VHH binders against F-box protein At1g48060. Designs and how they scored, part 42

Target 1, 365 residues: F-box protein At1g48060, of Arabidopsis thaliana (Mouse-ear cress) (q9lnf6)
Amino acid sequence: MKPQEEEEKNENMARKRSKSSSSLSIPLDIATDIFLRLPAKSVVRFSCVAKHWSSITTAPYFTNSFETRPNLLFFFKEADRFFVVTVPKPNRRPNESVSHTSSQILDSYQTPYPKHSCFTIKTESVHGLICFQRGTKPIVWNPTMRKFKPLRKPDKSWESLTVFLGYDPLERTHKVVAMPCDKASDECRILTLGSADQESWRTVKTNYKHHPSRGNRKNNYGPCRCINGVLYYLAEIDRHRLIGKFAFLGHSNVKNSLPMWVLEGEKKGEWSTYNFLPLSHYDRRLEFHFKLIGITNDGELIYVPNTVFKTFEVIYIDPIRKTFSLVKYEGVADKGFRQRNGLGEDKPLRGIQYSPNHVETLLSL
Below, E stands for the ipSAE of ESMFold2; O stands for the ipSAE of OpenDDE; V2 stands for 0.75 times the mean of E and O plus 0.25 times the DockQ between their complexes.

## First folded at step 26 (VHH; framework vhh_6qgx_2)

Design L5 (at its last look DockQ between E and O 0.05; V2 from the best seeds 0.00; counts 0 for: pae E 17.8 > 2, placed apart)
Fold by OpenDDE, look of step 26:
Structure L5 (fold): chain B 365 residues (1-365), chain A 123 residues (1-123)
Amino acid sequence: as target 1 above (365 residues)
Amino acid sequence: QVQLVESGGGLVQAGGSLRLSCAASGFTFDDHAMAWFRRAPGKEREFVAAISWSGSYTWYTDSVKGRFTISRDHAKNTVSLQMNSLRPEDTAVYYCAADEWGQDYEPKYYDYWGQGTRVTVSA
């Protein structure tokens, strides 16, 4: 047998061995089903392992079908590091009026703090995305994918703007809405995320001149909420505050009541106001240590600590059932956390921002 | 463009008073903690006072407690430092600073800085 025939046989055997990598070709449908049941973190890891898996996990049918339960996401800056932590909302205990529980964190990571970035929350978490504002430029963030996408300025002439984040359930797309906030205007700019034209702001005219209220850190829900594809926001028209009918916790000057606006009947656009008991009703001391950041999708008020030093505790109050739940989350701000992350033990965590009702998305920005 | 412009510095006799002001522009003032730092000749920049974004909380270095008062005006985007009972050791260039993530004693954590205003306290 001529040496050339042995080399061809060995190359053909090597080629056949390379082809016989029995790609355990999990049928696409089965693979999809498996991935839909995995944690987002695992899905992302798998996508990095094989191109064929990546093709599944990046496909619109998959990303649109991927659902997670709402959690509490919070983040903070230490020096040049950006820390992101996700903690689970505890299950309701229907039979307990007062409960104290402990829970572990779901996920935590750190990333370099982007240079020249300001991460003031201007929007709520909307289907897994959060929109920030840096100056007059919006930044969209996917916490699950750990990606930031700066957007172009909507209008060069705008000196100040408010940014809203919405989700269109029909088109299954995120939309960024920008409006000037220093001047009353009937112009709105809309950017659709994921579209081929992601770089172009569409101009939409409103029926009246108005300017939206600016959000700040105190307003963790921001000045805007997206409910079933509709943006509700606070705005001023001719110096009259049109309280956009947000299910928002009104700042009541009334020390003894927490007003909440609830959208009743999505179709009718009817709003009801409910007065709930403040945190001080349950424990007067807590009011000094905790602040209200919002409401869960299931109707619980969320109170977070003003200062986080050694422990991280969150209070959930069902105002209807009058239930009180204090949850201590282990693995945050404790000695172990600080040591693992090279943080000092003598200082509180600084500038913590909160995003209630955060879901994970695999959407590529 | 982000700007912090300090004013109100000058020469004052020991026991006198000065009011420093810092005008902020180019960023969301209401979301930032504000602080005053100072640098004396031959010394490092040191923390003087800070105020939370809401204005609800204030911090002071020990040497100025009871004498200095930091305040902010959200409508004017200004932070002020009322300095009473001034001492020669208060002589320094005073700097206004902004921090998006809250107050801190260390300068490295502040995002924006003014050019400073000189305060001289004569014996």
Scores: ipSAE 0.006, ipTM 0.294, lowest interface PAE 10.2, mean pLDDT 81
Fold by ESMFold2, look of step 26:
Structure L5 (fold): chain B 365 residues (1-365), chain A 123 residues (1-123)
Amino acid sequence: as target 1 above (365 residues)
Amino acid sequence: QVQLVESGGGLVQAGGSLRLSCAASGFTFDDHAMAWFRRAPGKEREFVAAISWSGSYTWYTDSVKGRFTISRDHAKNTVSLQMNSLRPEDTAVYYCAADEWGQDYEPKYYDYWGQGTRVTVSA
């Protein structure tokens, strides 16, 4: 288990440096306010050098109050390591319908994990966490803290499952939802992260027997989205695709009874199907070279290149305002990045997965 | 169950014309880009033509531009390939393909495939 060894090493370093601590006297409330405004990378770095700073940044008030702007996270696997890159969301120009800009990446790192992992099914980033699964065992990842936490299986008798990650904004807790995916079911399992019994799955009934739909294999977004305490996901009932949803907000007095709302398309239900303009509307050449991978919290469609070789460009489209932004990100895929990470210079980056709306979180797993 | 069924293949003389059709069922046709690929003997599948999900945009490999026309009919759930001025190099098995989220030149990105229909062009 490498995370446990890394944590012990960091604690030892902090103890040694605290023995040499200065008599610097910044009031605690001022120091806390300063740290809350820093990037998570800086907060983590400062926590390693002094025990009193670590006590500030690990306190529940701080971790619950700390929040950064949403970014685009992407990662790929080479051998036995993840390579992780964070790029900033572009700042919109209020009066421009078309924009071409350049930006630097925010961070990149490598993180080791056990060989032959199958982190191919994932949730979107939900308040800074991403959930994967390895077979029927869920794994939660905090990319900011560079930690993985395997969870126990929801049910030993399940031969297949799909997990979703949600967030209850009133409780400020993450919840992992597991459903069987080989047969329709009206039951799911829910696990609350950070609770006193966070390793216990509870059974919750849904309003309909269903099973989750396979994710879209051509884009990198997960099969679900969590919005204001409601988890939305694709489901199948009698071979028809539907939008399933769970509300995590406390609208019910019964813990094991959560509503599921099933929405039919425009031909069968109350929801309107909204078709966004295709990428070809903005530039015909781009339609064959870019794929849709998700939506920002502000409602912008995100398109990434099918192939990342020497450059990395991302397209952001606001379908309501009908704006188009292309951002060229520097510091990734180029020679410098490849040398820094020991990657070959003559092949595309392969197997890239993307997580939009990633915020940095100091949450301890 | 998803099905793509090609028809209209056959033997034709060089310089002749042929129209391929592909009937689609088991998925939401209006949400998919459609494409034609072909496989000559001993070769891998290669891209021929594609049409966007709306039908507003078409793409062709260079060797067929001006000779082939792809079209789609949303009412009948069909995509067609009109092939004019055929050459012996056009001899291949032609496959209909569908991609739910866009068009690509590489076969591995297409979700659904037909069985193929053979086109033979005599010199």
Scores: ipSAE 0.000, ipTM 0.119, lowest interface PAE 17.8, mean pLDDT 71
ESMFold2 (binder alone), look of step 26: mean pLDDT 85; pTM 0.872

Design L6 (from R2 with E100Y; at its last look DockQ between E and O 0.01; V2 from the best seeds 0.00; counts 0 for: pae E 15.8 > 2, grease 24.4 > 24.2, placed apart)
Fold by ESMFold2, look of step 26:
Structure L6 (fold): chain B 365 residues (1-365), chain A 122 residues (1-122)
Amino acid sequence: as target 1 above (365 residues)
Amino acid sequence: QVQLVESGGGLVQAGGSLRLSCAASGFTFDDHAMAWFRRAPGKEREFVAAISWSGSYTWYTDSVKGRFTISRDHAKNTVSLQMNSLRPEDTAVYYCAADYWGQDEPKYYDYWGQGTRVTVSA
């Protein structure tokens, strides 16, 4: 397939976006806010990739890894301290469409605020690591081992870049990928973590010049996922936004180029989209107090409270199976937690960030 | 509440210049492509120009290439269309539009302004 033909096919794929189809008797301004948030940040972008997850989830290598259930990580800064809390995904009760349960947190800790920590732009949690950047300098974080590792700049001449974090399940290594995003480029840098040369960046050429998405300025990350050694991310070629992919599967030592493919819709086989019911369908009161922050690997929507004051409750919704689960997490945000950690009792927790799909790792940085 | 508010329309002589502006609110401006469409009397809306979410790509319908320039300002949440060497056939109501994907067809754009009228006298 030629680049010109691929660009034309990518244009057709991008034009197959689904508009909203599920709405019922809610105020116009509220409905508009909900649907604007869902397609732009959480639901539409990830739903375009989910169609092929069935073949990925049945692979033997994935099923062994997947049985270690991911957790929800949340973290925030207060004064000169950095707080990290890990909460488990609740077990589903059989034959129950609506669930209201309580659960204990798995872990919490605080440290002095790390000088190299920058929470402006971050990746998702990938096999227990999170990568973010301060300007053009990537920083890797292992929340389990409580360690931050600044990496060398990928290229001193780049003024703007996007970092991605991936995991190669065949090599069992993490990869950090950096791409320039201030102009179209067919060059990227790849660094393998945990190897003898983990601070060396190698240059890899992509099949197409493109602009990768670098995330939102408000510390919301643009959509990207690493699935079975393949990094999926949003990119722009010429005038068209598309989903790019970058495969790591046993190719870590290829020095000059790696294939870049664009996920394309076939004729009649356009992108799959899912139209999800708004939160107000389940409870009108919840709509104003909860926000969507992401989706689990199992396809559950995650809603967190807009304000975390005395309680911490999370809503998990499976839009396909039509289940609703509200979980109150004990041991966080309450009076005891605040007293043990020297936090004020009369103020909401501020600056909270969340990372779904977090798995513990003992990887040494 | 999403709003796109156009301004800068008016009457201009052929060969003249005009600058349209569009102020955006109620959505995440930085992650949307922005576009201008126009509707002449008795015709359907047609694509004029667009700019990608980053501002790195611009594209134009053939009849305005070299004469019109689209730009965006992320700090002010605005999109502008500089129109030079105007012709009578440029007479239309000009609409600002926003969409995550940035496509040429109106049916794919999620947000629209009310329009600003441009009239070019012979």
Scores: ipSAE 0.000, ipTM 0.229, lowest interface PAE 15.8, mean pLDDT 68
Fold by OpenDDE, look of step 26:
Structure L6 (fold): chain B 365 residues (1-365), chain A 122 residues (1-122)
Amino acid sequence: as target 1 above (365 residues)
Amino acid sequence: QVQLVESGGGLVQAGGSLRLSCAASGFTFDDHAMAWFRRAPGKEREFVAAISWSGSYTWYTDSVKGRFTISRDHAKNTVSLQMNSLRPEDTAVYYCAADYWGQDEPKYYDYWGQGTRVTVSA
């Protein structure tokens, strides 16, 4: 049987090997554009599928370009479970003074939460990150990536501290700022996230000895705001004088007005005070059931329920346009939610913390 | 002094079962999530399973889901890993670790055991 048949078999085996699966390599630019248009959850999933996609989604150019709409993030603890829920802000209905709508949740998940940890003292959501404090240790949280990063104590000698989270728009980096809060100090510690020296606190001197106000469980908005790369916070000097500027919705003891401090964009550092109508203006009964947690980026006041039983409703009020919007979010705290998550039917959800204007980030901690 | 002492490793045939145990001391056991990691020859240490401080929450790497079960005993300060339907690819040194958060990444764990070797023969 002739030698010619062996050569054909060898050529056919060689031709079968060269079918290099032309893995339809989507050009990098096209892949990038596609991923930038996907939900964060989808991007994360894709990153797990292929290394080359992961290289795109983890690249600084991508993470910096990835933008999402601001949403309302809230979370609560049940035993050793940490529940995280994201709900969308409704679109404005310019032609309706009063609206009632329903919306679905965008995302929800559970993660372990350690014993004796406090999540009630937190920073605002700053470019997709939230900072907690456990004792004297800061913890940075990326809700999108479902990752927590404990940080080292800024100074071993500090018995108490407050932590702020900022974002530098020039460097495009998050910075954690820590200061003692039990004594006046002219020192702060700054940690830049994502840097090669992520574990090193830089010491920065301030012009005055002061101590920042510590956040408390009642203040969902936190003791600090980051606006255009500048941290505004409440502080005391010798506990006699309040120093610093703070963008906050004032708790007015004045029953008939809601004072708001607004940083004017045209003049750096100038603040204006506006008085808005309280929730009771719209419905007196609502004031007893809802609390103000903040303001959306587009200028709507956000009111959330004091206690959540079977329904989760949020009120959005535009104080300028005098519009009222009640949004019922389906899938939160209802029977189905509780059953799926092994929660009791008759117990209210307690200790819910809110982060308005939350955006998603794919930043790796 | 913090100690995590693993036991129960050994040689087992494919399809067999093994139960690992870790005894913890020197820290507040009830406040910590406990986890098992493994390192196969030539590979990096990888997450296997974790259990919350209360024991009510457990999570696993995908490759061991349905086969492995992590549990803890608060009275004895022990964490266990029941491994069923073992495969050759499960061959590794298994490490017990403790963390407040119970993360999937080894870098977050402060306390580690010395490890126990598990060998699964074909």
Scores: ipSAE 0.072, ipTM 0.515, lowest interface PAE 3.1, mean pLDDT 82
ESMFold2 (binder alone), look of step 26: mean pLDDT 85; pTM 0.864

